# VHH binders against Putative inactive neutral ceramidase B (ASAH2B): the designs that were tried, part 23

Target 1, 165 residues: Putative inactive neutral ceramidase B (ASAH2B), of Homo sapiens (Human) (p0c7u1)
Amino acid sequence: MRQHRQFMDRTHYLLTFSSSETLLRLLLRIVDRAPKGRTFGDVLQPAKPEYRVGEVAEVIFVGANPKNSVQNQTHQTFLTVEKYEATSTSWQIVCNDASWETRFYWHKGLLGLSNATVEWHIPDTAQPGIYRIRYFGHNRKQDILKPAVILSFEGTSPAFEVVTI
Below, E stands for the ipSAE of ESMFold2; O stands for the ipSAE of OpenDDE; V2 stands for 0.75 times the mean of E and O plus 0.25 times the DockQ between their complexes.

## First folded at step 22 (VHH; framework vhh_8k46_1)

Design E4 (from C1 with T105E; at its last read DockQ between E and O 0.64; V2 from the best seeds 0.72)
Fold by OpenDDE, last read:
Structure E4 (fold): chain B 165 residues (1-165), chain A 121 residues (1-121)
Amino acid sequence: as target 1 above (165 residues)
Amino acid sequence: AVQLQASGGGFVQPGGSLRLSCAASGFTFSSYAMGWFRQAPGKEREFVSWISWSGRITFYADSVKGRFTISRDNSKNTVYLQMNSLRAEDTATYYCAAEDLYRGEGKYDYWGQGTQVTVSS
């Protein structure tokens, strides 16, 4: 009977160790973080105020791991390029992440920090106008003793002009 | 205090011309897009023309295309509307408005007082 108690104590110890390792692994599941004073979707580097057709517009956002978007389908695209229509005072989507003209780069940093870079290769056929770039992502949040949650966020660049040569 | 003051309205015969001006103060004019609107009696306010902060991008309502020209002088904090070939249907009170499109979603933050344009024979 004494040998059975020792086995149970060892099993409890192994279970507690496994739970701590699981917790550590869970904690090591890279929680997305934003820089101090920033939030996900914030613009780190805006586009230039003006581009010509044929140039590449670039915006850098506070990002999160793109894999989170697989778990949360709130957003159907990682990015949009939108053109302003003054007559309707609305923004119209002209490109998304499936467009040939756009590029999305995720740059992993340290300690859960990351950046999202959106490029728009402005086609020669682009109409002169006011444009903006938007970023749509999901961040993984882990609170102590709570299950991880996936939250959606969005970022919007300041507007910029596109002009002909 | 923010102020938009429109001027240049008046009476004109059909086929005539007018030049409206809108002088801005109290905000960074060069950071705002500017729009012209008009409202005829018994009708809703309608879009007339729009110009970007740089002045390089312009838009016009179909009803005024080819006849009206919007321009701006950032050094004078003024937006203009040159109206040619005026028609009776252009009779309205004209308003200028400022829009922070650089950071905003297409809302006009500031509106000026109207200037009356009357086109009549």
Scores: ipSAE 0.848, ipTM 0.931, lowest interface PAE 0.5, mean pLDDT 92
Fold by ESMFold2, fold request of step 23:
Structure E4 (fold): chain B 165 residues (1-165), chain A 121 residues (1-121)
Amino acid sequence: as target 1 above (165 residues)
Amino acid sequence: AVQLQASGGGFVQPGGSLRLSCAASGFTFSSYAMGWFRQAPGKEREFVSWISWSGRITFYADSVKGRFTISRDNSKNTVYLQMNSLRAEDTATYYCAAEDLYRGEGKYDYWGQGTQVTVSS
């Protein structure tokens, strides 16, 4: 079994520094924000509609700091890859973030914004079928005059086909 | 308005063949997966077959594998069910249904009115 690699990038602070800018920067670093008109887990870039085995499916979600999941003391997975079962109108998990063929990347943006990128390196042995990728995260939300809270969220990609050709 | 019109049912002897058609209108047919279901009187509706939006991925209930073939023609907005080697147990009303897996609800959004298939000696 190999460790699932996650890339973490730390955005450097603003070039200009003042006491009010320091407070704003500190507050925004410890809380998560979604872009206007979006919600955590929303799909920013869907997978392509079709892939062959051996290709890489990639989805980008509105993200949140992955440390929120560990700070919440939950050992939830960050992602699943699921295959559609039409006979029962249901989805079956075929792999997760602990699997050799998946990658999870978090890309910190400015002022609490971030993206989560999920890749599925489709194994040559994958069954032809209909698949989707799901992302599971936690965001830190700050209500005025109240302690910050950790909230769970999920995102689900549009379905895509995998074929062997 | 959305419409799924199933047709091609009828009476057939055991061992015979029949082809069902389901003509769709009022939605983007090529973005929907399509399913066939059947229901005999007093029985629960059961899954028969399913086909993806591109036509490349198909599923069949065990009871019909090797006898039934699902296909689609996106230029005609139509899904088909070719039924061969028919048996008395295939007697039912057959329904077509459309499912949008892009929005991911796992439910069929639209249902046809059905077409009757009767297999009798």
Scores: ipSAE 0.655, ipTM 0.863, lowest interface PAE 1.2, mean pLDDT 84
ESMFold2, look of step 22: ipSAE 0.633; ipTM 0.854
ESMFold2 (binder alone), look of step 22: mean pLDDT 82; pTM 0.815
OpenDDE, look of step 22: ipSAE 0.841; ipTM 0.931
ESMFold2, fold request of step 23: ipSAE 0.650, 0.629; ipTM 0.857, 0.848
ESMFold2 (binder alone), fold request of step 23: mean pLDDT 82, 82, 82; pTM 0.816, 0.823, 0.820
OpenDDE, fold request of step 23: ipSAE 0.843, 0.844, 0.846; ipTM 0.931, 0.931, 0.932
ESMFold2, last read: ipSAE 0.589, 0.650, 0.618; ipTM 0.823, 0.857, 0.843
ESMFold2 (binder alone), last read: mean pLDDT 82, 82, 82; pTM 0.817, 0.817, 0.819
OpenDDE, last read: ipSAE 0.841, 0.845; ipTM 0.931, 0.932

Design E5 (from C1 with R56K K107R; at its last fold request DockQ between E and O 0.53; V2 from the best seeds 0.70)
Fold by OpenDDE, look of step 22:
Structure E5 (fold): chain B 165 residues (1-165), chain A 121 residues (1-121)
Amino acid sequence: as target 1 above (165 residues)
Amino acid sequence: AVQLQASGGGFVQPGGSLRLSCAASGFTFSSYAMGWFRQAPGKEREFVSWISWSGKITFYADSVKGRFTISRDNSKNTVYLQMNSLRAEDTATYYCAAEDLYRGTGRYDYWGQGTQVTVSS
């Protein structure tokens, strides 16, 4: 089966750029930026604490341009859905960005800000349990008089329950 | 101060039943998953059962599946272990523990004192 990535670069909002912003973009190479007090991979919107099978779990992260990840490592997944195993006290990957059940959306904001949205379309066959969603990305950092560097980051959602009832 | 106080242990004959309780205080009980563990003399501590913060998800060791039932009452900050059809090999000190799984750490942050269960004819 061909692996396909559920990567969607969607802009749902029409952004109007001020002249000053346009000039700033012209003068400065806009790099990835996290909101004040936040870092890349931070959860902006957690999943609901509980889902039923057939529902869609959604998590929004502080994101960075997905192109940074593609350029750095071709086989890296952008996301995982993981299930907790109480007997081994470990998290097991049940889905990734190549899975049909997942969606990855990157939403570009202003001045280098962006969000990453991960959806997990919980299949009817999903086993009841505790799950979490993780996001893996790379941000482009530019310091004055230094070459740009690509840094890796990761985010992990709070855990949530999946039930059949 | 955080406390987990287990009770309900005792002596029973094979085939008998016991109900363990673990009363929690000093932390937000409803935000933690709870686990039961046991340790027999000369053996390592082993997993027995686990229950999610809501009580809707439970797990059991294969050795106790079908015989033990874990439950919780968040209004009472208490987790329970109903043990039926007890066997000699169930003899152990039983411990309850609280796990911060919601934040994804997956570790047991708090442990209670043990309660002794002895199954003997």
Scores: ipSAE 0.840, ipTM 0.930, lowest interface PAE 0.5, mean pLDDT 90
Fold by ESMFold2, fold request of step 23:
Structure E5 (fold): chain B 165 residues (1-165), chain A 121 residues (1-121)
Amino acid sequence: as target 1 above (165 residues)
Amino acid sequence: AVQLQASGGGFVQPGGSLRLSCAASGFTFSSYAMGWFRQAPGKEREFVSWISWSGKITFYADSVKGRFTISRDNSKNTVYLQMNSLRAEDTATYYCAAEDLYRGTGRYDYWGQGTQVTVSS
């Protein structure tokens, strides 16, 4: 009797503690979170105001797990590099994440936080101009006892100059 | 209050030249790109020229390329438009405008009142 009680108490404690910790860790692994005061796609580190051809432009965004985008049939690209056309006050896409001169890195943080780093290795042949980098992603939102929701988001860097000198 | 004061317009014969100035105050001029636009009676406003915040990047409408030159002097908070080989088609009110592409979406935040350019024999 007393030995059975001691065994059940210890076993229940271990299973309860392990299960709740495991569930918390699993929940935090499968959801995306933004830092306090930020939202997905916010720019954490802007590009420099100016680059020469041959340099690397880098932007860091509040990110989300890229698996959410890969699993979404409507996802087209994680990034674009766009050139300003002042004549029409518009932006033209110069390259995307399939271009050999771009890099997309996802840096997983703790408890659902992550960063997306976009690099544009500016070709020596790039036209001088005004450029920006955009990031396109999807975050997974899971409220308790509800179906998971995949939400699209985008981020846009401040514009920067590319010059040949 | 923000002010963009355009000046330098006038009457000129075909083939002549004018230099427009646009003096800025009330905002950080060196962080803004500057544009020149024009509008003739009965026509839509059209883009003429644009210059980046550093002055290193410029754009021109095809109709003025090779004849007009945009420049800026950030120490004087002023943007200029040198207009050469003027034609009757250049007759319009010319407006300067400012936009913040570093922090904005490419909208022009501020507009000047304009200066009249009339090219006629």
Scores: ipSAE 0.669, ipTM 0.860, lowest interface PAE 1.1, mean pLDDT 86
ESMFold2, look of step 22: ipSAE 0.615; ipTM 0.840
ESMFold2 (binder alone), look of step 22: mean pLDDT 81; pTM 0.808
ESMFold2, fold request of step 23: ipSAE 0.646, 0.622; ipTM 0.860, 0.845
ESMFold2 (binder alone), fold request of step 23: mean pLDDT 81, 81, 81; pTM 0.809, 0.810, 0.811
OpenDDE, fold request of step 23: ipSAE 0.832, 0.834, 0.836; ipTM 0.924, 0.925, 0.925

Design E6 (from C1 with A33T; at its last look DockQ between E and O 0.73; V2 from the best seeds 0.00; counts 0 for: pae E 2.6 > 2)
Fold by OpenDDE, look of step 22:
Structure E6 (fold): chain B 165 residues (1-165), chain A 121 residues (1-121)
Amino acid sequence: as target 1 above (165 residues)
Amino acid sequence: AVQLQASGGGFVQPGGSLRLSCAASGFTFSSYTMGWFRQAPGKEREFVSWISWSGRITFYADSVKGRFTISRDNSKNTVYLQMNSLRAEDTATYYCAAEDLYRGTGKYDYWGQGTQVTVSS
């Protein structure tokens, strides 16, 4: 099994955690939560429609604590960069979270909310084509009087073009 | 209603040229990638060429590389296939198709009626 690239757990400095939130987390054991009307893996910020080689493609997903994925090891990677093959009408993986070209950032929000940011540093050697970014995670769900369960989810960005300079 | 109307087919001698057009209506053309396919009698439909939203990315079947050129004009909702150095084996009914890659389904959503290309001496 390929070693996962280190992800960064970053807290938005603009978000101030109150003591009340900390207490609420402790008391209610707040688990992963998606924004209202959203689900885990939803795209919050898509990539641009077009990039040039050498640029950085970025997608932000509704995320969940990466620890959940590490514990369950159901996925071999947190992310993939995939290239479209027109002849076979299929998507081929060109990068994953172990690739030097990718970055994975988990941003912890309030009351169980979090975002996952995937960056693809498009190498100069990248082939022109259509690409997409996918995110794979696990959310912790807690129902009343039931044991917590870990659920898998996935997100897929809209496709985007990569062109030469 | 969604429509893809192909035109430009005809009879040509080997070595000749044709330019196919496919006019789209009823959907947001610029949001779809476009492809050309062909089907010869007694054979399965085969991929010929593909073009991205901007037209900057193109793909071709090996059998037509260097001879065919796909292009598009989003202002006219039209995709084109310039076919040069035509061969007898290029004889087929040619179809244009529209694909929504934003949904990532990997299938073509809309198909046009075919236009016949016959290459014969």
Scores: ipSAE 0.829, ipTM 0.924, lowest interface PAE 0.6, mean pLDDT 90
Fold by ESMFold2, look of step 22:
Structure E6 (fold): chain B 165 residues (1-165), chain A 121 residues (1-121)
Amino acid sequence: as target 1 above (165 residues)
Amino acid sequence: AVQLQASGGGFVQPGGSLRLSCAASGFTFSSYTMGWFRQAPGKEREFVSWISWSGRITFYADSVKGRFTISRDNSKNTVYLQMNSLRAEDTATYYCAAEDLYRGTGKYDYWGQGTQVTVSS
Protein backbone atom coordinates (compact mmCIF):
# COMPACT_ATOMS: atom_id res chain seq x y z
CA MET B 1 0.00 0.00 0.00
CA ARG B 2 2.50 2.42 1.15
CA GLN B 3 4.92 0.84 -1.20
CA HIS B 4 2.47 1.58 -3.99
CA ARG B 5 2.39 5.29 -3.19
CA GLN B 6 6.16 5.64 -2.91
CA PHE B 7 6.63 3.74 -6.14
CA MET B 8 4.34 6.18 -7.94
CA ASP B 9 6.15 9.14 -6.37
CA ARG B 10 9.51 7.86 -7.58
CA THR B 11 8.11 7.25 -11.04
CA HIS B 12 6.66 10.77 -11.09
CA TYR B 13 10.04 12.20 -10.07
CA LEU B 14 11.81 10.42 -12.92
CA LEU B 15 9.18 11.50 -15.45
CA THR B 16 9.33 15.08 -14.15
CA PHE B 17 13.10 15.11 -14.53
CA SER B 18 12.83 13.82 -18.10
CA SER B 19 10.08 16.33 -18.88
CA SER B 20 12.28 19.15 -17.55
CA GLU B 21 15.05 18.15 -19.98
CA THR B 22 12.53 18.12 -22.84
CA LEU B 23 11.15 21.49 -21.77
CA LEU B 24 14.66 22.97 -21.69
CA ARG B 25 15.34 21.73 -25.23
CA LEU B 26 12.01 23.12 -26.41
CA LEU B 27 12.69 26.53 -24.83
CA LEU B 28 16.16 26.66 -26.41
CA ARG B 29 14.54 25.91 -29.77
CA ILE B 30 12.34 29.03 -29.61
CA VAL B 31 14.70 31.54 -27.98
CA ASP B 32 17.73 33.25 -29.39
CA ARG B 33 21.13 33.30 -27.69
CA ALA B 34 24.37 35.10 -28.45
CA PRO B 35 27.80 33.53 -27.84
CA LYS B 36 29.65 34.42 -24.65
CA GLY B 37 31.05 37.93 -24.80
CA ARG B 38 29.02 38.89 -27.85
CA THR B 39 25.68 40.45 -28.64
CA PHE B 40 23.19 40.08 -31.49
CA GLY B 41 24.43 41.83 -34.64
CA ASP B 42 28.11 41.57 -33.73
CA VAL B 43 30.35 40.83 -36.69
CA LEU B 44 31.81 37.32 -36.57
CA GLN B 45 33.52 37.54 -39.96
CA PRO B 46 34.18 40.96 -41.52
CA ALA B 47 34.36 41.62 -45.22
CA LYS B 48 37.84 41.79 -46.72
CA PRO B 49 39.25 45.34 -46.77
CA GLU B 50 39.09 45.49 -50.56
CA TYR B 51 37.13 44.01 -53.46
CA ARG B 52 37.08 44.46 -57.19
CA VAL B 53 33.79 44.69 -59.07
CA GLY B 54 32.46 41.21 -59.82
CA GLU B 55 33.62 39.75 -56.51
CA VAL B 56 31.41 38.68 -53.60
CA ALA B 57 31.59 40.57 -50.30
CA GLU B 58 30.60 38.39 -47.37
CA VAL B 59 29.89 39.28 -43.74
CA ILE B 60 28.78 36.93 -40.97
CA PHE B 61 26.87 38.30 -37.96
CA VAL B 62 25.62 36.90 -34.68
CA GLY B 63 22.09 36.18 -35.78
CA ALA B 64 18.60 35.46 -34.59
CA ASN B 65 15.67 33.53 -36.04
CA PRO B 66 14.38 35.52 -39.02
CA LYS B 67 10.78 34.52 -38.16
CA ASN B 68 11.03 37.06 -35.32
CA SER B 69 11.28 39.83 -37.91
CA VAL B 70 7.95 38.83 -39.48
CA GLN B 71 6.29 40.17 -36.33
CA ASN B 72 7.78 43.63 -36.98
CA GLN B 73 5.29 45.40 -39.25
CA THR B 74 7.31 48.64 -39.28
CA HIS B 75 10.51 47.33 -40.90
CA GLN B 76 11.00 44.20 -43.02
CA THR B 77 14.52 44.74 -44.43
CA PHE B 78 17.15 42.20 -43.30
CA LEU B 79 20.13 43.96 -44.85
CA THR B 80 21.40 47.04 -46.61
CA VAL B 81 24.51 47.79 -48.63
CA GLU B 82 25.54 51.40 -48.14
CA LYS B 83 28.05 53.64 -49.93
CA TYR B 84 29.93 56.42 -48.16
CA GLU B 85 29.53 59.93 -49.49
CA ALA B 86 32.51 61.88 -48.21
CA THR B 87 31.23 65.30 -49.29
CA SER B 88 28.28 65.02 -46.91
CA THR B 89 29.90 62.65 -44.38
CA SER B 90 26.97 60.27 -44.80
CA TRP B 91 25.98 56.78 -45.93
CA GLN B 92 23.57 56.17 -48.78
CA ILE B 93 21.68 52.90 -49.28
CA VAL B 94 22.51 51.42 -52.69
CA CYS B 95 20.65 48.11 -52.32
CA ASN B 96 18.83 45.95 -49.80
CA ASP B 97 17.64 42.36 -49.36
CA ALA B 98 15.15 42.79 -52.22
CA SER B 99 18.04 43.37 -54.68
CA TRP B 100 19.17 40.62 -57.05
CA GLU B 101 22.79 41.20 -56.00
CA THR B 102 22.30 40.35 -52.31
CA ARG B 103 21.76 37.08 -50.49
CA PHE B 104 20.84 36.38 -46.91
CA TYR B 105 21.41 33.02 -45.22
CA TRP B 106 20.43 32.06 -41.73
CA HIS B 107 22.38 29.19 -40.18
CA LYS B 108 20.75 27.72 -37.09
CA GLY B 109 23.28 26.49 -34.52
CA LEU B 110 22.94 24.57 -31.28
CA LEU B 111 20.95 25.72 -28.27
CA GLY B 112 19.60 28.98 -29.69
CA LEU B 113 22.79 30.16 -31.38
CA SER B 114 22.70 31.21 -35.02
CA ASN B 115 24.58 33.12 -37.69
CA ALA B 116 23.36 35.46 -40.39
CA THR B 117 25.46 35.50 -43.55
CA VAL B 118 25.09 38.45 -45.92
CA GLU B 119 26.56 38.35 -49.42
CA TRP B 120 26.79 41.22 -51.86
CA HIS B 121 27.57 40.06 -55.38
CA ILE B 122 29.24 43.25 -56.53
CA PRO B 123 27.90 44.16 -59.97
CA ASP B 124 30.36 45.14 -62.72
CA THR B 125 28.61 48.52 -62.79
CA ALA B 126 29.24 49.32 -59.11
CA GLN B 127 30.83 52.70 -58.55
CA PRO B 128 34.24 52.70 -56.89
CA GLY B 129 33.94 53.76 -53.27
CA ILE B 130 33.74 52.80 -49.64
CA TYR B 131 30.88 50.49 -48.71
CA ARG B 132 29.46 48.73 -45.67
CA ILE B 133 26.91 46.00 -45.04
CA ARG B 134 24.28 46.28 -42.33
CA TYR B 135 22.09 43.55 -40.84
CA PHE B 136 18.74 44.15 -39.15
CA GLY B 137 17.29 41.43 -36.96
CA HIS B 138 15.03 40.64 -34.04
CA ASN B 139 15.72 38.24 -31.18
CA ARG B 140 13.13 36.46 -29.07
CA LYS B 141 13.58 36.63 -25.30
CA GLN B 142 11.45 34.58 -22.93
CA ASP B 143 11.78 35.22 -19.19
CA ILE B 144 10.05 33.00 -16.67
CA LEU B 145 6.64 34.40 -15.64
CA LYS B 146 6.81 37.20 -18.24
CA PRO B 147 5.46 37.59 -21.78
CA ALA B 148 7.80 36.84 -24.66
CA VAL B 149 9.57 39.91 -25.99
CA ILE B 150 10.80 40.57 -29.52
CA LEU B 151 13.78 42.95 -29.48
CA SER B 152 15.30 44.67 -32.49
CA PHE B 153 19.02 44.83 -33.11
CA GLU B 154 21.37 45.82 -35.89
CA GLY B 155 24.90 45.07 -36.94
CA THR B 156 27.27 47.05 -39.10
CA SER B 157 30.24 45.60 -40.94
CA PRO B 158 33.63 47.25 -41.06
CA ALA B 159 33.81 49.33 -44.22
CA PHE B 160 35.57 48.02 -47.31
CA GLU B 161 36.79 49.48 -50.59
CA VAL B 162 35.38 48.55 -53.99
CA VAL B 163 37.68 49.31 -56.92
CA THR B 164 37.44 48.71 -60.65
CA ILE B 165 39.20 45.90 -62.47
CA ALA A 1 48.90 61.50 -27.41
CA VAL A 2 47.19 61.92 -30.74
CA GLN A 3 48.50 64.74 -32.91
CA LEU A 4 47.61 65.99 -36.38
CA GLN A 5 50.01 68.77 -37.35
CA ALA A 6 49.06 70.70 -40.49
CA SER A 7 51.71 72.84 -42.14
CA GLY A 8 52.66 74.43 -45.47
CA GLY A 9 50.31 77.41 -45.45
CA GLY A 10 51.32 80.95 -46.29
CA PHE A 11 50.77 83.95 -48.52
CA VAL A 12 50.52 83.41 -52.26
CA GLN A 13 49.34 85.40 -55.28
CA PRO A 14 46.29 84.30 -57.26
CA GLY A 15 47.24 81.54 -59.67
CA GLY A 16 49.97 80.30 -57.35
CA SER A 17 50.46 76.97 -55.67
CA LEU A 18 50.92 75.63 -52.15
CA ARG A 19 51.35 72.14 -50.75
CA LEU A 20 49.89 71.39 -47.34
CA SER A 21 51.13 68.53 -45.17
CA CYS A 22 49.47 66.89 -42.19
CA ALA A 23 51.72 64.69 -40.07
CA ALA A 24 49.97 62.20 -37.82
CA SER A 25 51.09 60.47 -34.64
CA GLY A 26 49.57 58.58 -31.73
CA PHE A 27 47.24 56.35 -33.73
CA THR A 28 47.36 53.77 -36.53
CA PHE A 29 47.38 56.19 -39.48
CA SER A 30 46.99 53.53 -42.19
CA SER A 31 43.60 52.42 -40.85
CA TYR A 32 42.06 55.92 -41.02
CA THR A 33 40.52 57.85 -43.87
CA MET A 34 41.71 61.46 -44.05
CA GLY A 35 39.97 64.68 -44.91
CA TRP A 36 40.85 68.32 -45.49
CA PHE A 37 38.44 71.03 -44.44
CA ARG A 38 38.66 74.83 -44.50
CA GLN A 39 37.07 77.74 -42.71
CA ALA A 40 37.10 81.36 -43.80
CA PRO A 41 36.22 84.12 -41.31
CA GLY A 42 32.47 84.38 -40.75
CA LYS A 43 31.76 81.13 -42.61
CA GLU A 44 31.10 77.59 -41.50
CA ARG A 45 33.77 74.94 -41.89
CA GLU A 46 33.46 73.27 -45.30
CA PHE A 47 34.64 70.04 -46.87
CA VAL A 48 37.60 70.28 -49.26
CA SER A 49 38.88 66.77 -49.98
CA TRP A 50 38.98 63.20 -48.69
CA ILE A 51 41.13 60.12 -49.24
CA SER A 52 40.60 56.47 -48.33
CA TRP A 53 43.00 54.56 -46.08
CA SER A 54 44.66 52.93 -49.12
CA GLY A 55 44.86 56.23 -51.02
CA ARG A 56 43.07 54.78 -54.06
CA ILE A 57 39.72 56.52 -53.60
CA THR A 58 39.43 60.32 -53.40
CA PHE A 59 36.67 62.92 -53.33
CA TYR A 60 36.75 66.67 -53.88
CA ALA A 61 34.38 69.55 -53.30
CA ASP A 62 33.15 70.94 -56.62
CA SER A 63 34.89 74.27 -55.93
CA VAL A 64 38.35 72.64 -55.90
CA LYS A 65 38.03 69.84 -58.49
CA GLY A 66 40.82 69.98 -61.05
CA ARG A 67 42.90 72.40 -58.93
CA PHE A 68 43.54 70.45 -55.71
CA THR A 69 44.98 66.94 -55.33
CA ILE A 70 44.89 64.92 -52.12
CA SER A 71 47.44 62.17 -51.52
CA ARG A 72 48.90 60.20 -48.62
CA ASP A 73 52.10 58.39 -47.69
CA ASN A 74 51.30 55.74 -45.10
CA SER A 75 55.00 55.03 -44.52
CA LYS A 76 55.40 58.64 -43.29
CA ASN A 77 51.97 58.91 -41.60
CA THR A 78 51.29 62.01 -43.67
CA VAL A 79 48.45 63.30 -45.85
CA TYR A 80 49.00 66.07 -48.40
CA LEU A 81 46.94 68.64 -50.26
CA GLN A 82 48.51 70.06 -53.42
CA MET A 83 46.73 73.32 -54.21
CA ASN A 84 47.18 74.79 -57.69
CA SER A 85 45.59 77.73 -59.49
CA LEU A 86 44.76 79.34 -56.16
CA ARG A 87 42.05 81.99 -55.97
CA ALA A 88 41.19 84.63 -53.41
CA GLU A 89 38.18 82.50 -52.44
CA ASP A 90 40.55 79.75 -51.27
CA THR A 91 41.73 81.99 -48.41
CA ALA A 92 40.99 80.08 -45.19
CA THR A 93 42.41 78.10 -42.34
CA TYR A 94 42.85 74.52 -43.58
CA TYR A 95 42.32 71.62 -41.18
CA CYS A 96 43.18 67.97 -41.61
CA ALA A 97 41.05 65.35 -39.89
CA ALA A 98 41.17 61.60 -39.36
CA GLU A 99 38.12 59.34 -39.54
CA ASP A 100 37.86 55.70 -38.51
CA LEU A 101 35.43 54.71 -41.24
CA TYR A 102 36.37 51.04 -40.86
CA ARG A 103 35.11 50.77 -37.26
CA GLY A 104 33.26 54.06 -36.84
CA THR A 105 30.03 55.72 -37.94
CA GLY A 106 31.56 58.41 -40.15
CA LYS A 107 32.58 60.92 -37.50
CA TYR A 108 36.02 62.48 -37.62
CA ASP A 109 37.82 61.39 -34.46
CA TYR A 110 40.83 63.71 -34.63
CA TRP A 111 41.39 67.23 -35.93
CA GLY A 112 44.52 69.22 -36.56
CA GLN A 113 44.99 72.79 -35.39
CA GLY A 114 45.03 74.14 -38.95
CA THR A 115 47.35 76.11 -41.21
CA GLN A 116 46.53 79.50 -42.74
CA VAL A 117 46.35 79.95 -46.49
CA THR A 118 46.03 83.53 -47.76
CA VAL A 119 45.59 84.22 -51.44
CA SER A 120 45.82 87.89 -52.28
CA SER A 121 47.47 90.24 -54.76
Scores: ipSAE 0.411, ipTM 0.758, lowest interface PAE 2.6, mean pLDDT 84
ESMFold2 (binder alone), look of step 22: mean pLDDT 79; pTM 0.790

